# Miniprotein binders against p81326: the designs that were tried, part 50

Target 1, 226 residues: p81326
Amino acid sequence: MLHFGGFIMEINHISKILEKEREEYIRNKVEEYLKQGFSKDDAVNKANQSWRTYIGHRIQDVIYNLLKKFLKDSGLKVTTDKALNNRNLPEELDKVKRLIAINYGEYLFLPDADVIVYKVENNDIKIIAIISVKNSFRERRFETTYWKLKLKESPVTSHIKVFLATPDKDNEISYKCPNGKPKKMRIILEYELDGIYFLKEDFEETEKAKHFGKIVEDIIEISKKL

## First folded at step 17 (miniprotein)

Design Bl6
Fold by OpenDDE base, last read:
Structure Bl6 (fold): chain B 226 residues (1-226), chain A 83 residues (1-83)
Amino acid sequence: as target 1 above (226 residues)
Amino acid sequence: SDLEKFAEQLIEFAEYLIRLAEEYLEEGKPQFAIEWLELAVRFLQMALQLARQNNLDELAERIEKLIERAKELIERAEKIKES
């Protein structure tokens, strides 16, 4: 019990450490854009946009590596949509790619999948879960929900669990009804997704909304039922 | 055992964090490298506690060496930061 509590607390530090870069990053980018001839206001806005992209990728990378290490001993494998964006894939990854593809008639497209968890049994691939990692919800608030709903439309993909992992830096989805007012985004995301996992301490815990420290156990449990 | 596996997972993740910190050092950002190294040390300390509680002496020794390496990197990063 004590070790799990410690583990949970250390997970929360991941996002905190990444956020410490913000001030320096913004300063450097502002200077860069000023040298390019942008106005001060434009430089600040561009720097902030650049930061959102940068920090988003960084947290995705850390979470990917965390899940990769902590799922390994359970015989589970992880990959990313980026790794699948190749013309020449190994057979295993080509199968993974095909098993998460969404049909749009003449075209197949992949869902946004920051982390894809799968297992290999008797040379067959079973997709277990897709984890979307979001630092903030300023843009594309329901994108993960869209992909979940699309995956449900096919018997090939309907079993795939879709999870959201977030530090929720802006406290957009941490609580359902703060001050008696429903938070639309939290309610919809929790309803439509298979789970929301928080890389923070201050949130409303529910059956579907848990601390990120529980995601490994939940994924392993799901994998046993497939 | 499940505890041994968990300790090994903690070690592997800590090793990733150490590599991440080394990348920050190469980028000339020692202040952030230190933060990642300190986090790595905390994960390794958790693993060490598990190893000791389960009488896994060889694993404990391996973890102690990794902690020492991480601490040496912290010292190096601090010197770079002050310079």
Scores: ipSAE 0.866, ipTM 0.945, lowest interface PAE 0.5, mean pLDDT 93
Fold by ESMFold2, look of step 17:
Structure Bl6 (fold): chain B 226 residues (1-226), chain A 83 residues (1-83)
Amino acid sequence: as target 1 above (226 residues)
Amino acid sequence: SDLEKFAEQLIEFAEYLIRLAEEYLEEGKPQFAIEWLELAVRFLQMALQLARQNNLDELAERIEKLIERAKELIERAEKIKES
């Protein structure tokens, strides 16, 4: 195991850089909504919702590109749930989609799987891990744990590792026992998921809660065992 | 071999970050472009260190050119920010 401390620490700057856009983004959006005739309160609320959507997509895109670059030389391929929802999928991606879909009787749904890592060996596709990217847990606290539990219900998907990646700017899950009291969200997420990877420096590191930069090594090691 | 592969991965990610910064420049947001360029330079400096330690002269020369390009973009972005 080679020490890549500088690499791990520099990756934590990604979310910090993106967050610097917030002030200008919100100001511009508020002005835009006010010109449309919304009240000040409504314009602010709409601007904040717009920001949350924007920043979520940006973090997902950066994570996708990072994983794609750092996993390619290990024979691992990366895709997104967005790519899997296109109408005319290449055969390879259509197989990936079918391998992670959850059956609800007459309906099939993809789990919350912002980024999907898989390998292709001898024309066989093996799903390695699904990464869910979350900025906030206020309205969707345990969505990722729900999908982990659903994937565990089928022998076809039970091997798939489910990871959460988050900047956790508001420290919603950064510590297990802040002020001596167990943080329910952190405890349950860490217990149920295969790993939580933080895009920041200040959090309580455990066997399952790590700096995001460590995810590359972890995925490679998992892939060697499948 | 593994160190050379890792250096190439650092370079490729840095090139993505430079492209991202160029998009910010095109949108008239030089203050954010500078942040991404500075991060790209840090990844390139890690790659350069690996290349030099392993006597990969051609790789090191390529990385040095990329660092210079990124620093030129930072300088241009700073001038745009002042206008």
Scores: ipSAE 0.817, ipTM 0.926, lowest interface PAE 0.6, mean pLDDT 89
Fold by ESMFold2, last read:
Structure Bl6 (fold): chain B 226 residues (1-226), chain A 83 residues (1-83)
Amino acid sequence: as target 1 above (226 residues)
Amino acid sequence: SDLEKFAEQLIEFAEYLIRLAEEYLEEGKPQFAIEWLELAVRFLQMALQLARQNNLDELAERIEKLIERAKELIERAEKIKES
């Protein structure tokens, strides 16, 4: 049902709509930074960095709301890194936070987990998957892979699926061997992660690299095995 | 039924998209609001097709009202954009 062609096609419009804001956003931010006394070059660099943060958060919000609506009838719950960082955390979310935390001796850190899918059975919580949302890969390109490997080190987190969601508008990971040359980043990400879900039409589909619209069925199937 | 559940999920997501578009209208950005509203209408049209195919008349009426509301918001946004 979720492979309904219209559904998958319409999901791919989300990132395109957001990208249309870019020019106005950057222009306004450059003006703000110039008023703060930055040089033209610094203002442009800061505006572009601000845009990357803005679009990443907006994509994450849309993904969160999509998953929440389409997973609820399967007994699955969805939360975010922002919700888990609340000082007055409800007991259920506090348990979710503890179940994804990575132990570094005296310190506990959360992995790069923009969106978290879990289920509750008889007051027991089972983490199903975490989704990392990446708009670009110029910086921290393998951070998601690092967190997957850390989650695999502990028996309490080793079952957690780690997915990457991306529009990949600059085609940094869309193909394994464009022009006959292997793309290291695509190959390593696909090898190490449990799935890569593209918010666009044009990319090399594989058993792990799929249209984002297929993520709901995949998560439901995984949850039935856990 | 599974098709009825999927139609309801499409509606709920479209309602989120409409709320997102309303935020853009409040910010004076009608050109972006129109994009989100048109996407919401497409999801609602998918839900309407499913409702009609399953003879869910009350659901279909609800969806038609949501589409009408979304189209009214598009008309409002077009007027703002042109002024």
Scores: ipSAE 0.823, ipTM 0.929, lowest interface PAE 0.6, mean pLDDT 90
Fold by ESMFold2, last read:
Structure Bl6 (fold): chain B 226 residues (1-226), chain A 83 residues (1-83)
Amino acid sequence: as target 1 above (226 residues)
Amino acid sequence: SDLEKFAEQLIEFAEYLIRLAEEYLEEGKPQFAIEWLELAVRFLQMALQLARQNNLDELAERIEKLIERAKELIERAEKIKES
């Protein structure tokens, strides 16, 4: 437990290190777009969009690798939405994909599940949790809650825990009542999701809103109950 | 033991961070590589503390070598950054 405190604190540096890249990344991308003939305003907009894609992918990759290393000795396997959208799926991953898919009549769609944790017991696959990784909440604010509600509609998927992982650098969901008024996004996300895990130190901690480093212990405990 | 497993997990994650830092060095971005290497050393130091407290001498020796290698990479990255 004592070493877990140090572990939790050091994990919060991941998002800080990544954020240090922002200024150089945007500057370089603006220069690239200007050389391609875009106006200054267009180049800046494109560079900011490029950064949002880059940082989201990078945070997801670090989280994926962290979970993969810290969950493997508990018999837990980790995959990603990108791996599941590959047309050359191994049988195991094809089963994972089918076990999280949402049925819309003639169509099947995957929920917003950046990282998926599952276990294999006696050739059976049990989905434990999906983690949605959000760097910011400017565009798809409540997408994760929608997918949680859809997963709850079927007895096949209703057991799946749905977590949100975020640096939340702009404090969009860090506090329930930051100026004495309820923050709708934080209240609804916390109510509907199984957990919110922050990649930073300053936020209002609750039973569902925790430091990201706690996610490993929580997933392991959940897996023991299944 | 559970503590030995946790130490090994810390090592494996630190090794990932070192590989990530090496990618930044290859891209000519030593200032960011140093950040990832310093984080890797902190995880390795946690693993070393666990190994020493539990008399895991072989593991401790392996961790000490990894820390030395990470610090050598930091020194190389600092020279590149200075240029």
Scores: ipSAE 0.843, ipTM 0.937, lowest interface PAE 0.6, mean pLDDT 90
Fold by OpenDDE base, last read:
Structure Bl6 (fold): chain B 226 residues (1-226), chain A 83 residues (1-83)
Amino acid sequence: as target 1 above (226 residues)
Amino acid sequence: SDLEKFAEQLIEFAEYLIRLAEEYLEEGKPQFAIEWLELAVRFLQMALQLARQNNLDELAERIEKLIERAKELIERAEKIKES
């Protein structure tokens, strides 16, 4: 138990460390855009947008590597939607890609999947979970929910768990009813998704809303049932 | 044991963080490298505690060497930062 507490605390530092880069990053990007001839206001806006993209990618990478290491001994593998967008995929990843594809009639599209967890048994691929990693919810607030609902529509993908992992820096979904007012986003995300995992301490814990430190155990448990 | 596996997982993740810190050093960002290295050390310390509690001497020695490496990188990063 003590080790788990320590682990939880250290997980929370990941987001904090990444956020320390913001000030320097913004300053440097503003200077860059000013040199390119943008106005001050445009430079600031562009820098902020660049930061959102940058920090989003960075946190996704860290979480991907974390899950990769902590799931490995359970025989579970991880990949990303980005990896699946490559040409000439190895057979295993090509199978993964096909097993998460969503049917739109004449077209197949992949859900947004920052982390895809799967297992290989007897040369068969079983998709276990998709984890969406979001640093903030300023844009595309229900995108993960959309993908969950789409995956649920097919018997091929309906078993795939969809989780959201977030530090929720702005406390947009940390609590259901702060000050007695329902937080629409938290309520809907928790209802529609299979779980929300927080990389922070200050949140309302529920059956589906947990600390990120529990995600590995939960995924392993799900994998045993498949 | 499950504890041994967890210790190994902590080590592997810490090694990733060390590599990440090295990338920051190469990018001329020692201040952020230090933060990642300190985090790596904390994960390694957790692993070390587990190794010692389970009498895994070889694993403990490996972890101690990694901690030393991380600390050396911190010292290097601090020198670069002050430079």
Scores: ipSAE 0.867, ipTM 0.945, lowest interface PAE 0.5, mean pLDDT 93
Fold by OpenDDE base, fold request of step 18:
Structure Bl6 (fold): chain B 226 residues (1-226), chain A 83 residues (1-83)
Amino acid sequence: as target 1 above (226 residues)
Amino acid sequence: SDLEKFAEQLIEFAEYLIRLAEEYLEEGKPQFAIEWLELAVRFLQMALQLARQNNLDELAERIEKLIERAKELIERAEKIKES
């Protein structure tokens, strides 16, 4: 129990550490954009946008590596949508790519998949889960939900669990009804997704909304049922 | 054992964090490298506790070496930060 508590606490530091870069990053980017001839206000806005992109990728990378290490011993493999964006893929990854593809009639497109968890059994690949990692919800608030719904439309992908992992920096989805007012985003995300995992301590826990420390166990359990 | 596996997982993740910190050092950002290294040390300390509790002496020794490496990197980063 103590070790798990400690682990949970340390996971929460990931986001905190990343956020420490913000001030310096913004300052440097503002300076860069000013040198490019942007106004001060435009430079600040662009810097903030750049920061959101930067920190988003950084947290995704950390979470990917975390899951990779903690799922490995369970015989589970992880990849990313970025790794699948190649013309020439190893056979295994090509199969993974095909198994997560969404049909749009004439076209197949991949869902946003920051982390893809799969297993290989008897040369067959089973996709277990897709984890979307979001630092904030300022943009594309329901994108993960869209992909979940699209994945449900096909018997090929309907079994794939879609999870959201977030530190929820802006406290947008940490509680369902703060101050008695329903938070639409929390309610919808929790309803539509298979789970929300928080990289923070202060959130409303439910059956679907858990601390990120639980995601490994949950994924392993799901993998045993597939 | 499950505890041994968990300890190994903690080690591997800590090693990743150390590599991440080294990247920050290369980028001239020692202040952030230190933060990641300190986090790595905390994960390693958890692993060390598990190893010791389960009499995994070889694993404990490996972890201790990693902790030392991380601490050395912290010291280096601090020196860079102060320069």
Scores: ipSAE 0.867, ipTM 0.945, lowest interface PAE 0.5, mean pLDDT 93

Design Bl6
Fold by ESMFold2, fold request of step 18:
Structure Bl6 (fold): chain B 226 residues (1-226), chain A 83 residues (1-83)
Amino acid sequence: as target 1 above (226 residues)
Amino acid sequence: SDLEKFAEQLIEFAEYLIRLAEEYLEEGKPQFAIEWLELAVRFLQMALQLARQNNLDELAERIEKLIERAKELIERAEKIKES
């Protein structure tokens, strides 16, 4: 029942700090692409795409490190889909990979899971949650809901919670009915996912749409229900 | 005990933020390093408040040293930014 409003508020500064890099990053990338012979329009488009990739990696790294530090003392471990795609996986991570893979007939694929939380009990691995980190919803808007639905299809993976973490700087999913009109993306994401965690202050808070700072206790609580 | 664990977690995350700021300093971007260092200090101050309120003197001393180190890095970053 411990209330740390300061912790929640300070976490919201992470996305604000990262956003301050945008102008310098884009300026430098536009110059780089112009030197490579691209037109101005193409250089700007490529610079913006480069920024989206860069900021996504940065936000994921910060979230990974936050969860790693705050979940460690609850017996919870954290990895990434990037780590699981390494060719020579340690045994523990190979088990995590096998437990989350989805069967598509002749093929096995990992869900797109930027951050994965699991625990190890007597050489038994249980995946608790995956967190998809999205800075923008320009492309692959419902990818996270697709993976949630696929994970629900098997009793081995149906317990896995699927969360979305986002600064949502442009308010693409911050409100259910902006200007009185239902926002399809917010409504579907909130309905299908186990939670949406915002890295900012201003959004419509619900039982499933929360400040990112609350994710640690939520994950710990879920892990205890096992 | 749970409160002490939370303070330690705040410290560890702040140490990560300090390392992130050091990367920005190495890249010649002191203006961004300062932002991360100031955030790290705020998490450390939160941990310090918890330690002092619970008479965890050894922990409080460690946190104070970390805050001082972070503030020294801010001063270094400010000098670089001005040059």
Scores: ipSAE 0.837, ipTM 0.934, lowest interface PAE 0.6, mean pLDDT 90
Fold by ESMFold2, last read:
Structure Bl6 (fold): chain B 226 residues (1-226), chain A 83 residues (1-83)
Amino acid sequence: as target 1 above (226 residues)
Amino acid sequence: SDLEKFAEQLIEFAEYLIRLAEEYLEEGKPQFAIEWLELAVRFLQMALQLARQNNLDELAERIEKLIERAKELIERAEKIKES
């Protein structure tokens, strides 16, 4: 199961397939914004921003469905930040939400937790991991590390693993020292997070930087310790 | 067995990919639907390999029917794309 190489290799096609939509998506969006009266420069900027949101949501949805199918036979359940923000939460999801919330005095906030993995044993819920999905690092570059550090501050959340999942198409964090120059983002993210999982073939693999397909095995192994 | 469970997981994910492709067909985007269907077939082929290696004949037959359905959808999508 854990070492079926075809599974790992085929997962890298997900990001490639989604990227094939980019040209048509942007062309259609630019046309729509131009019809609304935006300048060419504004229409292009808005279309690219729209694409980044669209592709991020699509990657997140595929990751959610992948984890849901591959983790269920290990007694692990998967939910999303969108599901936790719904007004009519089932009791189980309300508990998940409260178990990842961070206390800021008068306020409680959820971390950046696109996908959440948890288990239920004897009516108790144990949060295993939070996965942040990022298509690019132009905005919110270190937000995931901030949330990891906040989760470490409390004994009730310090066990939660925080992972980053990314296609990293533009090689912003794929290598530690390309051309002999250290990439600050890669080094800091790898140091602070529990893992970085790449949805592509070409990157510098390390103890923490792995092919995305390895995440299933890693989560299952972690869950056995909790 | 663990391998039978993994094969079932591959099938379930492939079925999700097929549903995703059907959404693209409904939107009139057969070129993208074909990509998702081809990926689904590759996951189903992995599941079929596991089923055959473990002599799970009924599972293998079910997977073969799913692959045939996915390939029929690819053929349909290709005709739409070429139109």
Scores: ipSAE 0.841, ipTM 0.937, lowest interface PAE 0.6, mean pLDDT 90
Fold by OpenDDE base, last read:
Structure Bl6 (fold): chain B 226 residues (1-226), chain A 83 residues (1-83)
Amino acid sequence: as target 1 above (226 residues)
Amino acid sequence: SDLEKFAEQLIEFAEYLIRLAEEYLEEGKPQFAIEWLELAVRFLQMALQLARQNNLDELAERIEKLIERAKELIERAEKIKES
């Protein structure tokens, strides 16, 4: 019990450490854009956009590596959508790619999948879960929900669990009804997704909204039922 | 045991964080490298506690060596930061 509490606390530090880079990153980028001839206001705006992309990628990488290490001993494998964007894939990854593809008639497209969890049994691949990692919800707030709904439309993909992992730095989805006012985004995401996992301490816990420290156990449990 | 597996997972993740910190050092960002190394040490300390509680002496020794390495890297990073 003490060890789990400590683990939860240390997971929360991941986002805190990453956010410490922001001030220096913004300062350096502003200076760079000023040297390129942009106005001060334009330089600041561009620096903030660059930061969002940078920090988003960084947190996804850390979470991917965390899940990779903590799921390894359970016989579960992990990959990413980026790893699947190759012409020449190993047979295993080519099968994974096909098993998460969404049908649009003449075309097949992949859902956004920062982390894909799957198992291999008797040469058969079963996709267990897709995890979307979001640092902030400023853009494309319901993108993960769209992919979940699309995956449900096919018997090939309907079993795939879709999870959201976030530090929710801006407290956009941490509570359902703060001050008696419903938060539309929290309510919809929790309703449509299979789970939301927070890399922070201050949030409203529910059956579907949990601390990120529980995601490994939940994925393993799901994998046993498939 | 499940506790042994968890300890190994903590070690592997801490090793990843140490590598991440080394990348920050190479980029000339020792202040952020230190933060990741300190986090790695805390994960290793959790693993060490588990190893000791389960009388896993060899694992404990391995973890202690990793903690020492991480601390040495912190000291190096601090020197670079002050320079």
Scores: ipSAE 0.866, ipTM 0.944, lowest interface PAE 0.5, mean pLDDT 93
Fold by ESMFold2, fold request of step 18:
Structure Bl6 (fold): chain B 226 residues (1-226), chain A 83 residues (1-83)
Amino acid sequence: as target 1 above (226 residues)
Amino acid sequence: SDLEKFAEQLIEFAEYLIRLAEEYLEEGKPQFAIEWLELAVRFLQMALQLARQNNLDELAERIEKLIERAKELIERAEKIKES
């Protein structure tokens, strides 16, 4: 097991660096929206919405690149939901797409899988894990658990590990019983998912709730068992 | 060795972080580029430690050049930030 405390600690700085952009980003976006004729209140609301989209994409990009670099020498490949929605889809990725699709009778839909880890052996593809990257749980609080439960319904997809990766800046799921009260969202997510990986230092660590830097070794270990 | 593979992975991720920092420089955001470059240097320093512990001299020399390049970019970014 390749475990370095320094590596885990430095990984936790990624979200801290990205968060430093927030103030400037929002200030610039408010200026842009004001110049477009929006009221101050509307401009602020739009700027905050823009930030949430921006930071989510940036975190996903960093996670994708991290996993791609650290998993390649273990025979594991990494792709994204964006790559799978490309009209010009290579055969390998078309197979990945078909293997994670969920059957709704006449229709096939993809789960919300921001990052997908798989392996290829003799043209046979096995999906190892999907990682959902979430910055906020405001309106889609249990989407990731829904997709895990759907994947468990079929023996073809039941092996797929479903992980959540989050900076959880606002401490929405960092502790099971903050202020002495059970946090429903944390408890249900931890119970149903295969793991929660935090891009920060301060959270209640458990067998399923870990520092993000541990995800590489966890995925490699899972792949050896499959 | 597994440690050599891990050092190479650290290098490749650091190279990604350097490219990310260069994007921030192109956008006129040197203050954030510096943050990513400093993180890249820390990953490169971990890789250098692993290379030296395993007597991988060619790898260590490559890592040292990358650290020097990252530090030159930090100096350039600092000059841009002050302007």
Scores: ipSAE 0.832, ipTM 0.933, lowest interface PAE 0.6, mean pLDDT 89
Fold by OpenDDE base, fold request of step 18:
Structure Bl6 (fold): chain B 226 residues (1-226), chain A 83 residues (1-83)
Amino acid sequence: as target 1 above (226 residues)
Amino acid sequence: SDLEKFAEQLIEFAEYLIRLAEEYLEEGKPQFAIEWLELAVRFLQMALQLARQNNLDELAERIEKLIERAKELIERAEKIKES
């Protein structure tokens, strides 16, 4: 129990460390855009947009690698939607791609999938979970929910768990009813998704809303039932 | 054992963080490299505690060497930061 507590605490530092880059990143980008001839206001705005993209990718990469390491011994594999966007996929990844594809009639499209967890048994692939990693919810607030609902519509994909992982630095979904006011986004995300995992301490814990430290155990448990 | 596996997972993740820190060093960002290295050391210390508690001497020795390496990298990064 003590070791798990320590592990949880250290997970919370990941987001904090990443956020320390913000000031320097913004400063450097503002200078870059000013040199390109943008106004100060435009430079600041562009720098902030660039930061959101940058930090989003960085946290996704760290979480991907964390899950990769902590799921490995359970025989579970991880990949990303980006890795599947290749013309020449290995057979294994081609199968993964096909097993998460959503049918739109004439077209198949992939859900947004920052992390895809799967297992290989007797050359058969079973998709276990898709994890969306979001640093903030300023844009595309319900996109993960959309993909969950779409995956649920097909018997091929209906078993796939969809999780959201976030530090929720802006406290947008940490509580259901802060100050007695319902947070629509938290309520809907928790209702529609299979789980929300927080990389922070200060949040309202529920059956579906947990600390990120529990995600590995939850995924392993799900994998045993498939 | 489950504890041994968890210790190994901590080690592997710490090794990733060390590599991440090295990338920051290559980018000329020693201040952030230090932060990741310190986090790596904390994960390794957790693994070391588990190894010692379970009398896994070989694993403990491996972890201690990794901690030493990470600390050396911190010292190097600090020197770069000060220059």
Scores: ipSAE 0.866, ipTM 0.945, lowest interface PAE 0.5, mean pLDDT 93
Fold by OpenDDE base, fold request of step 18:
Structure Bl6 (fold): chain B 226 residues (1-226), chain A 83 residues (1-83)
Amino acid sequence: as target 1 above (226 residues)
Amino acid sequence: SDLEKFAEQLIEFAEYLIRLAEEYLEEGKPQFAIEWLELAVRFLQMALQLARQNNLDELAERIEKLIERAKELIERAEKIKES
């Protein structure tokens, strides 16, 4: 119990460490944009937008590497949608790409997939889970649910679990009914997704809403059923 | 054992964090490198505890060396930060 508690606490530090960069990052970007001739207000806005993109990628990378290390011994592999955006994919990744593709009639598109967890058994690939990593919910609040619903529409992809991982710094989805008022976003995300995993301590835990420290175990358990 | 595997996973993740910290050092951001290194040390300390509890002396020794390396990098980063 103590070791798991420690692990949970250290996971929470990931987001905290990343957020320490914000002030310096914003300052430097504002200065950069001012030098480019933008107004102060425009520079600040652009810097904030740049930060959102930057921090989003950073947290995704850390979570990707975390999952990669902690799932490896279970025979599970991880990749990303970005890694699949190549013309010349290895056979394994090409198969992964095809197995997560969503049919739009004339076109196939990939869901947004910050982390894709899969296993290889007897040269067959089974997609286990897609994990969306979101630092904040300012934009595209239900994008992950859209992809989950789309994946459910096909027997090829309907088994794929879709998880959301977030530090939820703004407490947008940490609680279902704070002050007796339902948080629409939390309720919908929890209902539609297979799980929400928080990289923080202060959240309402439910069957589907857990600390991120549980995601590895949950994925391994799911993988055994596939 | 499952505990040994978990210790090894902690080590591998800590090694990733050390590499990440080195990238921050290369970018001239020692203050952030230190934070990642300290996190790495904490993960390694967890692994060390597991190794010791399970009498995995060789693993414990390996972890101790990694902790030492991370601490040396912290010291280096602190010096860079002060310069």
Scores: ipSAE 0.867, ipTM 0.945, lowest interface PAE 0.5, mean pLDDT 93

